# Ledger of designs, part 39: VH-VL binders against q0atu2

Target 1, 119 residues: q0atu2
Amino acid sequence: MLDKKARIRTSREYRNVFEKGKRLSGRFLIIYYVENALDNNRFGFITNKKIGMAVIRNRIKRQLRAIVREYQGQVKNKHDIVLVARAGIGKSSFEGMEKDYIAIMKKAGLFARNANKID

## First folded at step 16 (VH-VL)

Design cc33
Fold by OpenDDE, fold request of step 18:
Structure cc33 (fold): chain C 119 residues (1-119), chain A 119 residues (1-119), chain B 106 residues (1-106)
Amino acid sequence: as target 1 above (119 residues)
Amino acid sequence: QVQLVQSGAEVKKPGSSVKVSCKASGYTFTSNYMHWVRQAPGQGLEWIGWINPETGYTRYNQKFKDKATITADESTNTAYMELSSLRSEDTAVYYCARTDEWYGYMDVWGQGTLVTVSS
Amino acid sequence: DIQMTQSPSTLSASVGDRVTITCSASSSIGYMHWYQQKPGKAPKLLIYDTSYLESGVPARFSGSGSGTEFTLTISSLQPDDFATYYCQQFESYPLTFGQGTKVEVK
């Protein structure tokens, strides 16, 4: 699991990213991101009932957390990043989610220049 | 039974101001953002702005930044929109609409408030 | 601003007809939302995230599209479907709506 310090935990923190951050949409995900005043990145995950039942939402969050963890060390530091799962993500494979995440993060310029990323 | 109930129709003179209310029920008021949308007679929908009822943080359409002031009172589950320096072109039906801020669609609407500005 | 242009502005059709409404965005957007509005009533969310029906919306409604071109389709128009339809984007601020498409009886 993500370290506690690497998690956006409060509603206020989430909404700060929404209100102050930049937004980029992908195929299954929307990324909101904003610089923070910390020495580390924090990640948040948003799902809603439109995605499916709680079991499905929890699965999606688990998968997204796994993806984020895998690439966490390659993300430019000092960012709060919220991943919003959109309708249809439940129909996607893990690989599809990963590809979407990578594509959005690249588009956002959030990966380090020398990052070893999946093409 | 999520519901938004707006204040009644208003007839105002040019130069005056009007404050429209939108009372929410059936859900936790601070759990959603509240939009305000304008519809002039025979025209389409125009987004005015939204408010975070939890903090009062607002974002406006630049077109209405000097026209509309959006506020919220958590204690009464009521959102407000004040229109200043009313002109005839401000004549319209004004709607409040609930949204999950992350997704941007408006799933519950008030019944609308007609504001008529005439000499 | 992202401009939303619907086509057509007015559409005359008969019950049972297949109806297609197009919404073009001035720049690429991730998702399109659609609303239905009847005279004297507030808009009602119809389709969200391009292709998903809001609860209670009949299956004859569908949405599709990507990039800058999106469509709302009614497979077989019913009497209850005569209304004005609006597309809406939340790709960037300000949020914008299409100018509306009025579906009226032929």
Scores: ipSAE 0.915, ipTM 0.950, lowest interface PAE 0.5, mean pLDDT 96
Fold by ESMFold2, look of step 17:
Structure cc33 (fold): chain C 119 residues (1-119), chain A 119 residues (1-119), chain B 106 residues (1-106)
Amino acid sequence: as target 1 above (119 residues)
Amino acid sequence: QVQLVQSGAEVKKPGSSVKVSCKASGYTFTSNYMHWVRQAPGQGLEWIGWINPETGYTRYNQKFKDKATITADESTNTAYMELSSLRSEDTAVYYCARTDEWYGYMDVWGQGTLVTVSS
Amino acid sequence: DIQMTQSPSTLSASVGDRVTITCSASSSIGYMHWYQQKPGKAPKLLIYDTSYLESGVPARFSGSGSGTEFTLTISSLQPDDFATYYCQQFESYPLTFGQGTKVEVK
């Protein structure tokens, strides 16, 4: 449900975040983030086979997209942000992932003061 | 079968250069970053740098930025590391190692290349 | 730079012993990777993301820790386990390894 322009789409776009960005580790997630040259944010999602079977990985990605969508209005603009699922994420609840995301985004300084009050 | 095969041992004089190769097989070469790691005789492991084999973009440990040049040739699935202005202190086994950039562990290693610098 | 200090640097052990190796980071990190290296061989990934075993690694190996202190444990040492073990971080640049812990025959 993320708008097409709010998605990191290509390998090159993802790797720019890894190569040029900062990272922070949470309990279930790692985020990588970098300023972009656009007027909007973009989000990407990474899982690998060590996390679990495809059905588990797809569920995790859906849950992470839902969390990002819920809080995207609070995110400081002009950033590319990649969420990487840690190996233990399959044992977490949706609430656990959400709490981890909020904490790590606050620590990164990526939540804007008044994102939802503007127009 | 994922495999990294390195070039053979080298004996070099001080002041010369050496280029070590690392040929990948059994996976899509550009799917993973390639790292170089050295191990001096009887010593531990020391990270030199990595390359994005798709683009040639590199990152170096500051200690080695004037010593090592890392390159890759996608057409031959081969990564290279050149060491310049060799000194006796550069005597070591040099390893290439594959990683998933987002997770940062090195899951496949080459067999190592011994470079000996002696007069 | 995040420095990784392993303890002990060398330990002598017998088959059947419980072996514990610690890795102390100079600042807090989110996770740790562990490698095994036998003489004349390349390192081999053993444990990733602190506590998860790489495929083919025997269940007698385990990892734990958080913050600045991480451990690798071998519950019952086997002849194949005499080797040098390294911890590794990639929370910040440069990527660093611990200095290694050699596990040798008593």
Scores: ipSAE 0.823, ipTM 0.914, lowest interface PAE 0.7, mean pLDDT 92
Fold by OpenDDE, fold request of step 18:
Structure cc33 (fold): chain C 119 residues (1-119), chain A 119 residues (1-119), chain B 106 residues (1-106)
Amino acid sequence: as target 1 above (119 residues)
Amino acid sequence: QVQLVQSGAEVKKPGSSVKVSCKASGYTFTSNYMHWVRQAPGQGLEWIGWINPETGYTRYNQKFKDKATITADESTNTAYMELSSLRSEDTAVYYCARTDEWYGYMDVWGQGTLVTVSS
Amino acid sequence: DIQMTQSPSTLSASVGDRVTITCSASSSIGYMHWYQQKPGKAPKLLIYDTSYLESGVPARFSGSGSGTEFTLTISSLQPDDFATYYCQQFESYPLTFGQGTKVEVK
């Protein structure tokens, strides 16, 4: 799991990202991101019942957390980033999710220049 | 079970103001954002703005920023929209609509409130 | 602003017909939502995230598309389907709707 300090935990924190942040859409994901006043990045994950049953939602969150952890060290600092899983994500593979995440993060310019990205 | 009930039709003179209410029930009021949408007679739908009922934070369509004021009262589970300096062009049915802010579709709608502006 | 243009604005069809409504966005969007509205009633969410049916929506409805072109299809039009349909985007602010497509009896 992500370190506690790297997690968005409260409704207020989540909605601050939604209200103040920028938005980018991918194939399966939407990311919202905003600069924070911290020295570290925080990540949040959003799913809803339209994605599927709790087991499915938990699986999706687990997969997204794994992806985020993999690339966490390559993300520019001082950002709150929320990943929103859209309805179609349940049909995607892990690799598909990863590819989508990378693509969106690149579009957002959130990866560091010296990032060792996996294509 | 989940429903939005709006206040009744209004007939107003030009230059006056009107405040429409939208009472939510069947769900936790602060768990969703509330949109307001306008529909002029025989016309399509126009987004006015949304509110975070938890904090009162709002975002407006630029077209309506000087026309509409959206508020919410958590204690009564009611969202409000006030229209000022009414003109004949403001004649329309106004809807409140619930949304999961992260996804942007409106899954529950009020029955609408007709506001008629006539001299 | 992202302009949404539906085609056609009015569609006359008969029960049993295959009906296709298109929605064109002025710029690329990730997902399209569709609503059904009957006279004197509030809009009803029909399709979300381009191709997923809202609960209670008959299987004869379907949605597809990507980029700037999206479609709503009714495989076999039923009497209950005569209504006005709207597409909606939340790619950027302001949220915008198509001008609507009225499906009426031929």
Scores: ipSAE 0.917, ipTM 0.952, lowest interface PAE 0.5, mean pLDDT 96
Fold by ESMFold2, fold request of step 18:
Structure cc33 (fold): chain C 119 residues (1-119), chain A 119 residues (1-119), chain B 106 residues (1-106)
Amino acid sequence: as target 1 above (119 residues)
Amino acid sequence: QVQLVQSGAEVKKPGSSVKVSCKASGYTFTSNYMHWVRQAPGQGLEWIGWINPETGYTRYNQKFKDKATITADESTNTAYMELSSLRSEDTAVYYCARTDEWYGYMDVWGQGTLVTVSS
Amino acid sequence: DIQMTQSPSTLSASVGDRVTITCSASSSIGYMHWYQQKPGKAPKLLIYDTSYLESGVPARFSGSGSGTEFTLTISSLQPDDFATYYCQQFESYPLTFGQGTKVEVK
């Protein structure tokens, strides 16, 4: 489970990332990210009805949370990061989503340079 | 049924101003950003800007920064765009359009408001 | 600013024809949206995220592309398809549309 401190919780917090942040598009994901004034990172997750019905959207969010939790120790701190599921994500495997996340986070420069076990 | 209904056509003299309204129904007004787009006669589409209807925060195309002012009234579910110091080249159809901010497509459009500026 | 150039600007076609419209971006884009506009009417979302049809859009429409080149295809043109088509990006500010492609009856 992702810690409560590491969650973007409110509409205002989410929209601050959209309004003030940078974005990058991957194969299955879009990330938005902005530096925050905290000592830690916070993560948010966005799906919409075009992805699928609620059971599908909930599964996608659960998978993305699991991926984020696995790599959170390698992420440079003081960032708010929102993961947005693209329309094609429902056809991806967990491995496909994981590879896309790693690639887009590296491209954004959000992984620490001394990070281990990230490819 | 999601709908955006705009105010009627306007005929204005150069140097005056106009305020176009866009009333939303069939969804939660603050759940989506509202955009304004113009289409001059025989021309394509130009983005003017957007508003966060919950907070009133705006972003403008630099081309229109000193021409257009976008506002919203949550209590009436209505967005507005005011054009100042009207000139003949401001003659166009003006549209409001709803977006999901994270995905960036305009899924619902108003019917358009023709503003004609003529001396 | 990301400039988007559609080709052709005008296309004459008959019912039943296969129609292809291209949109070239001045910089690489992650995805593209497409709109249909009929005379005197507002634009209508047709395709989102490059290749996904909006609800109620007939299966004869399709989209594809990546990087700087994107296409909209109508597999068998119908009378309802004579309209102007626009591509749209929101990868960077300002949001821009292509110049439009008018599909006319031959």
Scores: ipSAE 0.805, ipTM 0.911, lowest interface PAE 0.7, mean pLDDT 92
Fold by OpenDDE, look of step 17:
Structure cc33 (fold): chain C 119 residues (1-119), chain A 119 residues (1-119), chain B 106 residues (1-106)
Amino acid sequence: as target 1 above (119 residues)
Amino acid sequence: QVQLVQSGAEVKKPGSSVKVSCKASGYTFTSNYMHWVRQAPGQGLEWIGWINPETGYTRYNQKFKDKATITADESTNTAYMELSSLRSEDTAVYYCARTDEWYGYMDVWGQGTLVTVSS
Amino acid sequence: DIQMTQSPSTLSASVGDRVTITCSASSSIGYMHWYQQKPGKAPKLLIYDTSYLESGVPARFSGSGSGTEFTLTISSLQPDDFATYYCQQFESYPLTFGQGTKVEVK
């Protein structure tokens, strides 16, 4: 799992990203991102009941955390990034989520220039 | 049951101000952002702005930045919108609407408040 | 600003008809939301995230689209469906709505 320091934890922190950050839409995800004053990135995850039952939401979060963790070292530093799971994500495979994440992050310019990631 | 109840219709003179209220019930007031939307007679919907009732942070449509002031009182679960320097063009039904800020759709609406500005 | 243009502005139809409303965005958006509004009433969320029905919405309603073109379809128009429909985006600020499509009795 993501380190404690790499996680957005409070409602205030989440909403700060929403209110002050930039937004990009993907196929299954929306990301909000804003620079922070830390030396590390923090990630947050948003799901709602419209995605599905708690078991489904938890699965989605687990999968998104796994994706974020895998590429964490390739993300430009000093950002708070919130991943918002949209309704259709429940129909997506893990690979589909990963592809969407990568695409959005690339579009946002949040990956390092020499990031080694799948296309 | 989730419900938004707005204050009653207002008739105002040009140049005056009006403050419309929106009382929320059936959910945690601070868990959602509150939008304000106007609808001129026979016209469409225009987004005015939203407020984070937890912190009071607001964001406005630039068109209404000098017209509308949105506030919230957590102790009474009530959102407010004040319109200043009223003109005939401000005649409209004004709605408050609840949203999950991350998803951007408005799932619960107040019944609307007609504000009529006439000499 | 992202402008939302609905077509048509007015649609005359009969009960049982298939009705299609389009919403065009001036720039690409990820998701479209749709609302139904009846005279003297507040808008009601109908479809969210382009194609998902809000709770309680009949299955005859459907939504689709991507990029800049989105559609709301009523497979078989019912008397309760005569209303004005609005599309809405939250791709960027300010949030914007289409100008509305009034579905009226032919």
Scores: ipSAE 0.892, ipTM 0.950, lowest interface PAE 0.5, mean pLDDT 95

Design cc33
Fold by ESMFold2, fold request of step 18:
Structure cc33 (fold): chain C 119 residues (1-119), chain A 119 residues (1-119), chain B 106 residues (1-106)
Amino acid sequence: as target 1 above (119 residues)
Amino acid sequence: QVQLVQSGAEVKKPGSSVKVSCKASGYTFTSNYMHWVRQAPGQGLEWIGWINPETGYTRYNQKFKDKATITADESTNTAYMELSSLRSEDTAVYYCARTDEWYGYMDVWGQGTLVTVSS
Amino acid sequence: DIQMTQSPSTLSASVGDRVTITCSASSSIGYMHWYQQKPGKAPKLLIYDTSYLESGVPARFSGSGSGTEFTLTISSLQPDDFATYYCQQFESYPLTFGQGTKVEVK
């Protein structure tokens, strides 16, 4: 699972990413991201009720956390990053979410060059 | 259940100001950002800006930065928009509308406030 | 700014017609939202995230598209559907709407 200090915790921390950050849309995800003043990255996860009932939303968040954990060592430091689940994400496979995450993080320039799991 | 109720129509002279209110009910006021949208007579919709009602932080369409001031009062669940230095081309219906900041669509709208600027 | 151009700007149609409205963005965007507005009333969210119907919206409405081209379709126009329709993006600032498409009785 993600280290406690690599998680965005408060509403204020989340909203700072929205208010000050950039955004990019992928197939199943939207990411919002902003440089922070820390030595590390922090990740946040957003779903809403239009995606499904709580059990579905919790499953999506768990899957996204697993994906982020897998690639977190390849992300350039000093960023707060919020992953927002789009309405169609419930029909995606884990592999589909993973591919989408990789593509959008590359497009945002957030992966370090020559990362282990990136083309 | 969720409702946004705006203040009544206003008739103003050029050079004056007006403050339109938008009272929210049926949800937690600080859980959503509030937007303001203009519709001039016979024309389309034009975004003015948004406010984080928890903190008062705002973002404006550059076109309206010197014209509109958006505020919120958490204690009364009310957002406001003040228009300054009114001119005849400011005649329009002004709407408040709420969004979830991460998804960016306006799911609930106020009924609109007609502001008429005439000599 | 991402400019949103709707086509047609006005459309005359009869009850029962299939109606298609297009929204063209000046640069690629990942999604589109659609609103319906009747005279003297506020806009109402119709379709979010390109193709998903807001609660209470009849199944005759549908949306599709990607990149720079998005469509709203009414499969069989009903009397309640005579209105003006707007597309909206918030991929980048400023938030923008299309100029509107008025669907009126033929």
Scores: ipSAE 0.843, ipTM 0.924, lowest interface PAE 0.6, mean pLDDT 92

